# Designs tried in a protein design chat: VH-VL binders against q9umr5. Part 227

Target 1, 268 residues: q9umr5
Amino acid sequence: SYKPVIVVHGLFDSSYSFRHLLEYINETHPGTVVTVLDLFDGRESLRPLWEQVQGFREAVVPIMAKAPQGVHLICYSQGGLVCRALLSVMDDHNVDSFISLSSPQMGQYGDTDYLKWLFPTSMRSNLYRICYSPWGQEFSICNYWHDPHHDDLYLNASSFLALINGERDHPNATVWRKNFLRVGHLVLIGGPDDGVITPWQSSFFGFYDANETVLEMEEQLVYLRDSFGLKTLLARGAIVRCPMAGISHTAWHSNRTLYETCIEPWLS
Below, E stands for the ipSAE of ESMFold2; O stands for the ipSAE of OpenDDE; V2 stands for 0.75 times the mean of E and O plus 0.25 times the DockQ between their complexes.

## First folded at step 11 (VH-VL)

Design wb2 (framework fv_dargistotug)
Fold by ESMFold2-Fast, scan of step 11:
Structure wb2 (fold): chain C 268 residues (1-268), chain A 122 residues (1-122), chain B 106 residues (1-106)
Amino acid sequence: as target 1 above (268 residues)
Amino acid sequence: QVQLVQSGSELKKPGASVKVSCKASGYTFTDYAMNWVRQAPGQGLEWMGWINTDTGNPTYAQGFTGRFVFSLDTSVSTAYLQISSLKAEDTAVYYCARSHRFDYPWYYFDYWGQGTLVTVSS
Amino acid sequence: DIQLTQSPSFLSASVGDRVTITCRASQGIRSYLAWYQQKPGKAPKLLIYDASTLQSGVPSRFSGSGSGTEFTLTISSLQPEDFATYYCQQLNSYPTFGGGTKVEIK
């Protein structure tokens, strides 16, 4: 019998996007119970991430309770950040594999069609004025906007990402770290041809310094300080890195080679 | 019941302008994108572009920039297609069709307007 | 721009016949393909989406199959109301339509 799989979608997304992923899972692991959470779809994906975390938590509790052997999470794009927070706030989760599909784990800093769609006249260089306001922090995309040229504003204003990454102190940080460390495997997937996640290495906990030079995970203070457990997980052999070129942002959940290489091995 | 109702047929001279309307009912207008599709007499379907009903931002397919303008009036749940400096080759039936607005790749077009015939002749 | 080629462009058939229409994409489009039916003087009507999912209210004699670059629409037993032009549409990028297949009475 295979462990149940819970799927969490991304920004401006819905359960419809995962039909190919469901086909692949059914082919390789027939009988797997896959639940694609149909919450915060489309425009509702813009709601504050902490609000989304509460809603997704309510949905996953009964699924996890019915699966004493454990569950797997597959979390796409923005959904990977929701899953990061779920693993931290739930002191009783039984997640084995957390599979993060091209999620901006260290944040986003880039001009994309999604940003031009929401803020047509804005550039990445001036979006910090909107995102690091109290009003801006009521939008999910601003919760993980990480401007490397205004790191002081990011650290003070980010109500979500800076906190779950341990970049700013929080009273619950010790408990969040303990909870996150219960995960069996952290599977990180992403690639240079994504075209949306900027820098693409954000999917692997890499990010820009003040000169827009990418520093990889092992050079980040969050890793070196072990703020939420990345260094501990890596030492335990629990982090899997699976980069793949040639895959655009909307294709991570619908590429068979990607599925067979990066996802299938972690669905027990 | 979801319904898209378009304005009536138009007969115009070359150089004139036309504005076609598409009034939506039976759903929340801003939850779906509005697409425009052209069909010249005896020809197939050609996607012209879409408009984001929440932001009002249009996106035009190659070949439909300049003379073609997509707009909307959310207070009356209506989308508009305006064609300026009409040419004989603009003679076609113009359809509006809805799709989910927030998902890329684009969703299928589940409801269509009845079409508006625009004839350009001298 | 992804080009869709439909075969045949014209088809003569009788009531009760099995009709097969093919749509080929110039690039891989996964399963992001829809099929539409258009009767003379009317707007297109969605039949099938996601290559093989039947739209609600569409008769079960219609079916779709395929993935990647090769797709097929099948009508298992043609009815009088099925005489129409059929179009495939890809939704992997900016939407494009096939040239259409006109199904007429033999």
Scores: ipSAE 0.000, ipTM 0.398, lowest interface PAE 16.2, mean pLDDT 88

Design wb20 (framework fv_dargistotug; at its last look DockQ between E and O 0.73; V2 from the best seeds 0.00; counts 0 for: pae E 5.8 > 2)
Fold by OpenDDE, second read of step 12:
Formats: structure tokens, sequence, C-alpha cells
Structure wb20 (fold): chain C 268 residues (1-268), chain A 122 residues (1-122), chain B 106 residues (1-106)
């Protein structure tokens, strides 16, 4: 039988968005138990990411317990960060494939419809004033806001991304790295036509330097220092990068070609 | 069984230095950060800071910079607290405490040493 | 820094009594609060973390509740071994402790 699949949705999303993905999985892997976690839907997805991590943890623990052979995670957009944090804090997870589906794994720094909805009068260049305040950090989007022009504020004020990345030292950095390294494969999916994740390379742990030049994963300090295990994962062949053009952000979970090319191979 | 065993009581004169040890056993030493907490006689608890047992990087709380130094000897699973230029006000019980393995911001201390009394008197 | 204020500072009670200790934070700390028990000449012992989660090995008569700025530790039926000083601790930022509550024999 196939390993169970757990799906975590993104910002302003719900389980309904994954109806096509469920169909694809059922067709190609009949009998697979797929659970789309219906937590923190809609506006509730704006809650602090650590709160979400706790909620999702409570939901996945029973599923993992019933699947001693292991499970697969498919985590979309903001959900990809939730899942990475989840795997960092769980010392007993049994995740075989962690599929990060167009997630801002290295953070977000761009104006999008999602940002305009939350911060209608704020621009990308000024959001640091809000996001790196205690008040701002109460919103999920600010938890992974990564302003390359205010690195000091990011490192000191980011209560989520800077920590799970090991960019700011904390008491659990070592164990989080060990926990995350329990994953069998890290499958990174994204593409240049996403339109929301900015830069789109963030889905592959690429990001802006101080001049807004996009650097690749291997050029990032988190990789060079192996702060949360990326270098180790790459060295043992556990990282899969699957870029695809022509897919908008809201279509990553519904595109059949994307599923067959980037997702299906890792659901065995 | 997790245990933290600290060195014995110290009696020092003002201006002297003291080094307290905290030996860990029953777990992987480098997997858990070590904290130091001070308690003056009849007073409450004060967090002094923590040290990354993997990297050796120390972080000191406000008021505990300069004369206080955290260090490690990982070969013997031991953390150290050194206090220089001792003052009468440094008289207290000093505890080492292991950081619990939780996600941020969970700074819980699940295991403690028995404490080391440092008395500074002329 | 976040200040924690415990009340009362001293509490006299008898064996079998229901005891409630309060901890108030100067600002919201969600559920990021722990409770410790300390007996004379001994190190503190973790009782409760995340406001309401009982540490392994701690008797079920201990319970914690609250969120935001107000938290409570409850001992449903005080036992002889429970006479001690109790501290709350916040971890929303760098750790700080409450002033303590000494539970004494009436």
Amino acid sequence: as target 1 above (268 residues)
Amino acid sequence: QVQLVQSGSELKKPGASVKVSCKASGYTFTDYAMNWVRQAPGQGLEWMGWINTDTGNPTYAQGFTGRFVFSLDTSVSTAYLQISSLKAEDTAVYYCARNHRFGYPWYYFDYWGQGTLVTVSS
Amino acid sequence: DIQLTQSPSFLSASVGDRVTITCRASQGIRSYLAWYQQKPGKAPKLLIYDASTLQSGVPSRFSGSGSGTEFTLTISSLQPEDFATYYCQQLNSYPTFGGGTKVEIK
C-alpha cells in the first residue's frame, strides 16, 4: 500500500483548493489515504505561524502514529514554511517526502495582492516598519517577511523565519537541525511565472542580497553554514529541485503536468 | 536519567574570581542549550543567559555582561560559569539548567543542577 | 523586558485545600508561561509549561490555565510535599521570572 499523504494549505486557502490534487493522487496511486488538513482556513491563516505549527502538529501526530512506514507531506505556499517548522520541532516525525509546493522558503519581499489586502497603504520598501514590530509579528505574512535592506531588523525581529533558518542563534537550533534532517527527501517546487512568491527563487532557498540580486541556495549563508541542514541534505542527495514555467501561484496544486513531473514521483 | 551536577560551595574575597562547573550526564550534551540562573539569598530567580553547547556561543542577559563568562568542555560534557572581580552582591546560588527541546519561543528549563553557593565576603 | 507579578506573595493553607496562584504579565505573552516549584535548599522543578501542559512525572493535582496576560496555577488538593515556593516564568522574550509565591502551612 502507498504511504499516507498529508496536505497543508496556504494563505487564505482551504482544503477545497486541493480537490484536483486529490483526484490526481487517487488516479495514479489508488488506495492512498490523503488528508487535507482543514485548519487555519481563510483569514485564520493570518495567525502567527508558530500558532499554526502547534495546531497542525496536533493534527499530524495521530496520522503519523498510525503510519509507522512513514508519510508524505505536500505543503503549499505559506504551508511550506509551516511544514518546515513542523519538521524542525518534531523529534519523532516519520516524513519520507516533504514536498514544498511554491513556498517562500527563504522569505518574501514583494508587493502582492495578498500584501495589499493586509497592508493596503504599505509598500514593499516600507513594510519593515510594520512587520518587524511586535504588532506586525502577530501576522503570518510578517513572520517570513525578509527585507534585504534591513537585515539587522530581520535578524533581530523576525520571530519565525530567522529562527527556523538558524540565522539567529537560539537554544534549539541544534536539535531543530537534527529533526529536520530526519526527512527522506526535500522536494522543492516553484517557477518564474508564479507571480506571488517574490523572488520566485525563494521556493528554492534563493533570495536577494543587499543589492536585490538573486543568489542561489548554495550562495546563502544558511547553506554555507549548514544552519538547518540544507548542505547536509544536498550532500546526501536528499534535495530535489523541480522548477516549472508557465504556472501561476494558484495553479500549482491543480496542474496535471506539474503533478506528474514534480509530485507523483515522490508519492511511492 | 538526566543529571546536572555542579561543583561545591565557594567562599571568596572581593576582587577574586570563581569558576563553577556543571557536569551533564544521561543525555547528548551538545543537543541541549545550557542556561545559568542566579538566586540571591532569600530572593527570586534571575536568568543570566545561555550557551550553545554545540557551537560554544554564549548569550548574556542584561546585567550579566563583562565579569561573567560562559564556557564549555564538551569532552567531559561540562559547562562553566566564571565570575571575575567578585563583589559582595554576587553572593548567591548559581544554577545550571538545561533547555527543554521545544519550538520557539519555548525557553523552558526541564532539568537543573543542585546549585552552587558562592559567598563573597571580606 | 516583560515583568511578571505573582499574587499572593505568601499563602497559608492546610492539607487538602484548593490553592490558586496568579501570575500577571506586563504585556501579552500568549501561552508562553511555565510554573516551577522550589523547596528550601533545592533547585527549581518544572511543573507546567505552555501555560497548561503538565510536565512528565508531575501529579495531576497540579494544573495551569490562562493566556495573554493572566495565568493561574492550581493545586486541587494540597499535599504535605506541596509546601514550597512557586515561580512563574515567561518565554515570549528573554526569560523572566515572577517574584514567587510561598505556600506555607497554616
Scores: ipSAE 0.663, ipTM 0.854, lowest interface PAE 0.7, mean pLDDT 94
Fold by ESMFold2, look of step 13:
Structure wb20 (fold): chain C 268 residues (1-268), chain A 122 residues (1-122), chain B 106 residues (1-106)
Amino acid sequence: as target 1 above (268 residues)
Amino acid sequence: QVQLVQSGSELKKPGASVKVSCKASGYTFTDYAMNWVRQAPGQGLEWMGWINTDTGNPTYAQGFTGRFVFSLDTSVSTAYLQISSLKAEDTAVYYCARNHRFGYPWYYFDYWGQGTLVTVSS
Amino acid sequence: DIQLTQSPSFLSASVGDRVTITCRASQGIRSYLAWYQQKPGKAPKLLIYDASTLQSGVPSRFSGSGSGTEFTLTISSLQPEDFATYYCQQLNSYPTFGGGTKVEIK
């Protein structure tokens, strides 16, 4: 009776990370078919995001076909960007709730343990030299790197984020917007104590201006131009913002209060 | 059934202008960009650029930024290529082509018009 | 710009032959490569996109492979309707086409 749930993991992640979320869903929505996709695990999560999108698309097509009444997506961290791209490129998706669990939807501009491990001598102010090169765009982290101080390089070099945001015109922009707008609800989850997503407001389509002041979703050019449908979706009453303090980046899928408050209501 | 039907062959003198039409059917015209591709006699294919059919904004390939103008009439689902100040070297078949639907960022073309031969001869 | 070099530019083959056409890019283009078939007086027809994905309605005797800088189109058993010119096309930047490979009856 409940729509199937598809779970998409984040960077350096695997399906095991979601065992508590699966338990919560089983307790509140017994009989729900939940599929945690086990593609691009571990270091394979560094592969270009467009390759991940194509692989995940192949995995979700049969699940969606068997559920003509719709499915739900729960997409964590980097996985939320994969899912947003899926909603744009699939004209045959039947997603009701897209639940974005602390995902860098407007990009990332922060020094993290992952970045220090991959690029130990680089700081966020210099990473644009690596990320906005053809070689850098071979890595998923660089596909959503968003340096507010090098906007012209970002717009020119980004092979993923600038395109799915409609910040650079491309031949599929109109159909991607129409496809994205077929989602029933966009549920945005995140919080100030995440510790990884920088700025944490990226989970709500907020981001830095050139002075590193955070502008909210409604102040972003992509919203004002409605380049991929955010303004339309908000006007339709389909965007749900569910911020929660006190949750670190790795704990979003294992906190029961978060689940009950932000996720459970949308798993019809 | 997606179909792109182009206007007929043109014979022009140097210095004249020509306007090639491409009428689309079988899909929502404004959902997909329209591309133009040139093929000189006995030669390969050359991408000329595209026009965003929703906004009307053209993008021209290098070498096509002057005498070549893309335009639309969305009321009849039609794209146009206008070439001014025709030169003998503009003699070619001109194709309209629609972008492929899936993937990043496709300039691959899944449907093509039948082509319009423009001959420029003194 | 990215140059695509096709080889051979011309080949003769018989019905039933296995035909292989190569396309080399001047720099890496990952899997962003398509193959088109064009018959005389006709528009090109998309055969393969993303290096190896067969377009809907294209016979399974066509296959594509490769990544980076080297790509191949293979026709496993040539049919009379396959005598045409074949073009590769890339999208690592704005699209460019290879010079073509004409396949003729021996």
Scores: ipSAE 0.260, ipTM 0.692, lowest interface PAE 5.8, mean pLDDT 89
Fold by ESMFold2-Fast, scan of step 11:
Structure wb20 (fold): chain C 268 residues (1-268), chain A 122 residues (1-122), chain B 106 residues (1-106)
Amino acid sequence: as target 1 above (268 residues)
Amino acid sequence: QVQLVQSGSELKKPGASVKVSCKASGYTFTDYAMNWVRQAPGQGLEWMGWINTDTGNPTYAQGFTGRFVFSLDTSVSTAYLQISSLKAEDTAVYYCARNHRFGYPWYYFDYWGQGTLVTVSS
Amino acid sequence: DIQLTQSPSFLSASVGDRVTITCRASQGIRSYLAWYQQKPGKAPKLLIYDASTLQSGVPSRFSGSGSGTEFTLTISSLQPEDFATYYCQQLNSYPTFGGGTKVEIK
């Protein structure tokens, strides 16, 4: 039968958001066991990402243990970063396809409705003062705030993203890379009309330089140094890039054409 | 069977240099980072920094930049701590300690060398 | 820089006594705390990590508890080999150690 699918939601989200995704999977791959994890829902999604990784790890271990043939991960928005870390911290994961739905893989730097909800008086140019403090790093959004004008602060203060991207070294970097490289396929999905993920190319490991010019994955130091395995995965043919225009941030998990084009082919 | 064996005690004059070794055995050297921790006589533990045993990249704690150098010889599974321009306040037991590979971004040390006493005295 | 303060700095106890050592963090560190035992002239030995998880081979009389800013190490029935100095260490980011608690025979 089909490999089980584990779904990890995003910021201010819950399992309910994935009802259409579950319907699509059931139609194209009937009998697939799909588990949408009900952890860190709504306001709890603001908890530090390493805390979320610990909780999600406890939930995925028994699912992976029951599926010796492997599992697939579908991870939305902030959830894509949780899944990045899960693949790195688990010495024994059996993930085949890791499907990242519009996740800020190189970080976030933009004035969006979500940011205005959390910090209504703050501009993106000033958020580094909050996020790169010890207090700020207790909030998930700050764990992947990546101010291209304060790279020194990002590299020294980011407790999560700079570490999992290998941008700041860590004692576990070597084992994190080895674990991540066991993934069968890294399927990256995103697009210019997302409206939340800024720059949208962050979903494909592109990001701003100091002049706010977007440099793509192959120009990033993390790729060139192969810090956590992107260059190795690309050489292996394991990275799939699936950009799609016309999809807003909250629609990635409920668009049938997106599902058929970018997700369905990777669910064995 | 994991062991970290350090070099013997040193007595040095101010201004001299010292190089402490830490030889690892019983595991794959490059899979675990190595930390350095010092302890002045009668005092507590002070973390100095660590070195990535796979890449050779050192990271120093504040207060240990400049005179302190971490290095490796992977062919003999050995980490080194060099201290230049020794001062009396450098008198301490210096420990190497292996970082645990639990998975999360934690710094904690599962195996320690026996320590090397460095005494700086005129 | 996260400061760790241990209390007491010194305690005198007899074999069979219940010993409790406290470690307080200057800011919340969740469960990201370890405990080490150091005997005179010896390297520290890891006892507990993640506040309450015993390291392999550590006797069950040792237990750790706490979260956030207040942590305790308890030795339920002190044995002769337990006379040592105990240190707490936070695991989050760059390591810092408490000042130590010396447990001495009464």
Scores: ipSAE 0.718, ipTM 0.876, lowest interface PAE 1.1, mean pLDDT 92
ESMFold2 (binder alone), look of step 13: mean pLDDT 91; pTM 0.935
OpenDDE, look of step 13: ipSAE 0.600; ipTM 0.834

Design wb21 (framework fv_dargistotug)
Fold by ESMFold2-Fast, scan of step 11:
Formats: C-alpha cells, sequence, structure tokens
Structure wb21 (fold): chain C 268 residues (1-268), chain A 122 residues (1-122), chain B 106 residues (1-106)
C-alpha cells in the first residue's frame, strides 16, 4: 500500500548508515519496500557528481518502473544534490516526495573535517583555486563548492551545481525545469547545529552574499527567476520546510524525533 | 517526423547582410536549444553558438561576436542567423542543429538542417 | 576551448579493410566525445556518442574507444557507402570539432 522508498547516501557514506531510518520506516509504515542504493560508497563518493547521477539513474529506473503509483526519495547530504539532478534529467520520473536531509542545495562554503581530509592544507578562503580548476571539478565536493567571494569563478567553472540551479544557462535547462516540476513534494530538512553544511541555510536554498550575510530562498536570483521551478513549486504548495535544532550532520538519518516530525508525514 | 528545414542558398556582395532561417517541425520548439555550425568550402565543422529557444538568450562562440546575431520567432517555430557586413571569408554552408537534451550537460546534435550555402563575392 | 586534433586528414582504403581514425583532445574530456559522418553535399550524421555508444541505426562495423585525451573510431570492414568525412566532437564544454578525416574507397 505504501509507495517504495529509495535512499541515496552522502559523502564518505554507505547503506549501513541508514539502519535506524529503515527501522523507523518499518515501525510506522510496515510493508514499505525500502531500497538503499549501494553505489559510490566510501571514497567512490568523491567521483564527479554527473558520473554519480548516471549510475544512480540506472539503478532507480527499474524501481520506478515497477511502482506506477510513484516512489519517494530520501537523499542525505551530498546525495540530495544527486537527487536534484536525477529529477531534472529523468523525463519519466514518478517521484512523489523528495526528502532532502541536510543537503547543500545552494552549495558549500565551510571548513569541515571531510574537506580537511581531502585538502588538508587548504582553508575555505583558498579552496576556490583548486575547486574551480578542471582538475578540481573531477571531485564531487568541488562540484558544489560555492565561494561567495568568487562568485564569478563559481558561475563560470562549476560543472554541476551552477547548471542544475540554472545559475549558468545550458541547452537542457528548459527540460530540466519541466522534469523537476513533476515532483509532488520537495521536503527540505536541516538545522543550525549540523556543523558540516555551511551555511546550514543552504539546505533550504539560502546562501551567503559577498559579505557572508545569509539571504533566504525567496531573495535568491534562482528563486526570483524561477530558474528550475522553486517559485512555481512554492506557489503550488509543494515545498515543505522542516528545520530542527540540536542535530549534528551524521545524525539526521538516526534521530527518531526528526523522523516522526519531518519524514514520516511524507511517506504515503 | 522531426524536421529542420533551412532557407535556400544566398549570393551576396561584400558589405551586405544575410538572414538564414531554420524552421522546426515535429516537436515542441521551445523544449530544445538550437545550435549553429559553419562549414567553409573544403573545410571542417565550426560551432558558432546556440540560442535558448524558451528565453531567446543567445550564446556565441569566440570569433562569432559582433556581426553574427541569433534570433527566433516562436510563433512559427523558426530560428534565424543574421550576418551583417558580409566578408568573403563568410562564404560557407551554415547548419542549424538541435541539441539532444536527454544526456546530462552535454552539447551534441541529433537532428540537423540540410544547410544553407551563403556565397559572398563581388 | 578544448582543441581536437584528428589524424590522418585523409586516407584511401579498399572495401573490406579495417580503418582507424584518431582524435586527440588538448585536455582530459573523460568519455565525452562524439563521432559524426558527413557524406558529400549532406549534413553530418551522429554515429557515436559517449566515446563508444552507437547511435540507433548505425551499423555494428562502426565502433569507438578511448577516454581522457586519446580516442579512436574504427570501421571493421569498410563498405562502399562509408565514403565520407568523419569528425570527432567533444561534448563536455562549448563544442569543438576535430579537423576531419576524409575516407576515400579505392
Amino acid sequence: as target 1 above (268 residues)
Amino acid sequence: QVQLVQSGSELKKPGASVKVSCKASGYTFTDYAMNWVRQAPGQGLEWMGWINTDTGNPTYAQGFTGRFVFSLDTSVSTAYLQISSLKAEDTAVYYCARNHRFNYPWYYFDYWGQGTLVTVSS
Amino acid sequence: DIQLTQSPSFLSASVGDRVTITCRASQGIRSYLAWYQQKPGKAPKLLIYDASTLQSGVPSRFSGSGSGTEFTLTISSLQPEDFATYYCQQLNSYPTFGGGTKVEIK
């Protein structure tokens, strides 16, 4: 009776991280078929995001084909960006709820342990030199690096995020927007205590201006221009915002209160 | 079913202008971007740029700014290439080509017009 | 812009020969390369994209290989209708084409 759920993991992650989420779904929606995709696990999560989109697309096609009533996506961290692109490139997706768990939807600008592991001598102020090179764009992290002090470089060099957000034009932009708009609900989850996603409002399509002042979604050019459909979705009543304090980045998929408040209502 | 039909050949004098048309049929015109590709006699293919058929915004390759203008008329599903101040080196076959839309952020072309020969001579 | 260099510029071969055309990119483009066939007086026709994926309807004697900066188009057994010029094109950034390889059948 319940629509199938497809789960897409994040950076340096694997399907094992979602064991608590699966437990919660089984308790509240018994009989739900949940598929956690075991692709681009661990260090393979560093592969370019368009490569990951291609692989995840091949995996989700047969699941969606077997579920004519629709499916739900739960996409964690970097995985939320993969799911953004999936919804745009698939002419035939049947996604009802797209649940984005603390994903940097407008990009990342912060010094984190993940970035320090990959670029140990770099600070956030220096990463634009690496990330906005052709070499840097071969790493998933750099595909959504958004330095607000070098927005010109971001717009010109980002091979992924600037394109899916419609910040740089592309021949596919019109069809990507039409495809994305077929989603039933866009459920955005995040919070101030995440500690990794910077600014945390990136999970809600907010982001830094050049002075590092956060502008919320409705003040973004991508929203105002309706570049990929956010303004249309909001007008349709299809965007759900569910912020929660007190949750660290690795706990979004294992917090029962978060699940009951922000995820459970959208798993029809 | 999908067709791109271009206007006929043109013979022009240096300094004149020419406007090449590319009429699309068999699909929703605004769903696919249109590219322009030039081929000088005996030479290879040279991408000139593209136009967003939904917004009308053109993007030009380096070397095709100034004298070259991409435009469209959505009401008749037609894209246009205008070249002003024609020079002898503009002599070429000009192709319109539809961007294939389904494979990620790629630029590649699934349907082509038959080509329009523009000859510039005195 | 990414530059593509094709070799050879022209070749002559007999029906039944194996023909190999190469395309070299000035920087890495992964598998993001297409091959087109252009017969005299006609528009180009897409043969291969993503380096090795045959376009629907293209005969199986055509194959593509390579990644990064070095790519090849192979015709395993040349037929009379394969007289044409072949072009590579990179897909990843603003399009650039190779200079073309003209195949003449002896």
Scores: ipSAE 0.704, ipTM 0.864, lowest interface PAE 1.3, mean pLDDT 91

Design wb22 (framework fv_dargistotug)
Fold by ESMFold2-Fast, scan of step 11:
Structure wb22 (fold): chain C 268 residues (1-268), chain A 122 residues (1-122), chain B 106 residues (1-106)
Amino acid sequence: as target 1 above (268 residues)
Amino acid sequence: QVQLVQSGSELKKPGASVKVSCKASGYTFTDYAMNWVRQAPGQGLEWMGWINTDTGNPTYAQGFTGRFVFSLDTSVSTAYLQISSLKAEDTAVYYCARNHRFYYPWYYFDYWGQGTLVTVSS
Amino acid sequence: DIQLTQSPSFLSASVGDRVTITCRASQGIRSYLAWYQQKPGKAPKLLIYDASTLQSGVPSRFSGSGSGTEFTLTISSLQPEDFATYYCQQLNSYPTFGGGTKVEIK
């Protein structure tokens, strides 16, 4: 039988958004136990990411315990960052495939409708003033705000992303790296027509330099230093890159061609 | 069982240097960061910084840069604190303390060394 | 950056008394606070973390409460071995400690 699948949603999202994904999985892998975690829905998705990690950890522990052969994670948008942290903080996770659907793995630097809802008068160039304050770090979206023009502030103020990426050192870093490295496959999915994740290459660990030129994963210091295990995973053959054009941010979990190409092969 | 054992007390003159050791046992040394905390006689606790036991990278609190050096020898599971150009105001008990691992990225200390008294007098 | 203020700095109580110690943070720290006990001549020992979670092996007469900026350590029935100084510590950023509360048993 198939390993269970755990689904983690994104910003301003809920379990209902995955109804098409569940249908696809049922069609191709009938009998799969799929659990879409119904935590931090809607406005609660704005709570700090470390708080969300705690809640999702408590929910996934019994699911993993019931599946000694392993589980798969499908994590959408900011949910991919939650899953990154889950894999690092759990000394005993048994995740085979971690499937990241258009998640800002190196952070976000772009003007989107989500940011305008929360900060309607702010431009991306001045969001650092809010996000890198103690008050701003109480909002999930600020936890992965990565202003390439104020990298010093990002490194000192980011309470979440800079830590899980090993960009700022932390007492837990060595164990977080060991735990993350137990993952079977890191499946990265994203594309240029997403329209929300900026730069879209953030879903593949690429990001802007100080001139807003995108540098890919292999040029990042986090990769070169192997800060949390990317270089080791790539050398092991455990990183899968699956870019696809023509898919908007809210469609990654409802596109059949994407499912068949990028997700289905990694659900054993 | 987890133990942190520190070196014995030191009496030094101003301008001298001292090196305090903290030997860990009962766990994988590189899985836990080591912190240094000092306590002047009759005073409270003051965090000095920490060292990543896997990479050897130290982080110093404000006020503990320059004269204070954190280092380690992973082959003997030992962390070191060196203080150069000692001043009378450095007189204190110096503790090593292990950072507890938790799912939140916290700095808190589950095991402590017994402390090393460093006395600096003219 | 985050300052912790403990009160009282000193208290004297009888065996069996309920004792409360407060810790105030200069800004909100959620539940990210720990309490330590330090007996004379000894290293501190962790009593409580995450504001209210008792460390393994610590007697149930110790309890912690609070969130945000106000926290309390309570000893429900003071024992002779509880003679000590108690320190709060914030966990969320580089560590800072309160000034300590010295508890003398009458």
Scores: ipSAE 0.685, ipTM 0.854, lowest interface PAE 1.8, mean pLDDT 92

Design wb23 (framework fv_dargistotug)
Fold by ESMFold2-Fast, scan of step 11:
Structure wb23 (fold): chain C 268 residues (1-268), chain A 122 residues (1-122), chain B 106 residues (1-106)
Amino acid sequence: as target 1 above (268 residues)
Amino acid sequence: QVQLVQSGSELKKPGASVKVSCKASGYTFTDYAMNWVRQAPGQGLEWMGWINTDTGNPTYAQGFTGRFVFSLDTSVSTAYLQISSLKAEDTAVYYCARNHRFTYPWYYFDYWGQGTLVTVSS
Amino acid sequence: DIQLTQSPSFLSASVGDRVTITCRASQGIRSYLAWYQQKPGKAPKLLIYDASTLQSGVPSRFSGSGSGTEFTLTISSLQPEDFATYYCQQLNSYPTFGGGTKVEIK
């Protein structure tokens, strides 16, 4: 029998977005128990990410406890950051494959319709004034706002991303790293035509330097310092990179070719 | 059983230095950060900073840089606080305190050393 | 940074009394507050974290409540061993403590 699959949605999203993904899984791995978590749906996805992590953890614990062979996570967009934190805060997770589906793992620095809805008069160059305030950090999207021109403010004010990436030290860093390293496979998916995740290489732990030149994962301080285990996972052969062109942000969970190429092989 | 055992009280003159130890037992030393908290006579609790027991990197609160040094010896599961150029206002009980291993990004302390009284007087 | 104000700073109570101590934060801290008990000459002891979660081994007469900026520690029926100073602490940034509330025998 196949390991259960837990699905975590993204910003302004819900379980309904994954109906095609569930069809694909049922076709290729019939009998798989798939749970799409209906927590923090729609506007509730704007709640602070640590609050979301607490809620999703409560839902995930009984599913993992009933699956001694392990579980797989498929985590879309912002949901990939929730899953990153889940793997770090759970002393007892048994996740085999963590499939990160176009998630801004190093953060976001780009104009999107979501940001324009929340802050219609702000350009990306000015959003740091809002996001790096105490009020701004009450919104999930600001928890992973990563302005490469104000890295000092990001490191000091980011209540979520800077901590889970080990960019700012924390008393729990060693335990978070130890917990994260128990994952079997880290499957990173993303592509240049996403149109929302900026830079798109954020889905692969690449990000802008101060000149907005993208540096890939192996050039990041978080990788070089092995702050939460990326270098160790890569050395184990546990990191899978699966980039695909031609896929927009809202299509990652409904593209059959992507599923067959990047997701299906990791659902044992 | 988790225990943090600190070195004994010290009486020092202004300008001297002191090194307080905090020996941990009953758990994996490098899994938990160690904090330092002081309490001047009749006063409340004042957080001084913490040290990452895995990397040895210290973080100091405002006002506790320069004269205050956090260090550790992992081979004996011991954390140290050194204070140089002692002043009368350094007179306090110094506590080591283990950061709670509840996995969210909180700073709070589940086990404390018994405290070390450092008295600075002539 | 975040300032914590405790009230009252001092109270006198008798064994069996219900005691309530309040902690107010200068800005919203969600449920990210802890309570410690300190007896004279002893190190502080963690009682409660995440505003309302009792630390293992702490008697059930202790309870915490509140969120945002106002928090309360309650001792439902004060015992002789509860005469101590109580401190609140915020958890979500570099630690800051309240000024303490000393609970003394009437």
Scores: ipSAE 0.703, ipTM 0.865, lowest interface PAE 1.5, mean pLDDT 92

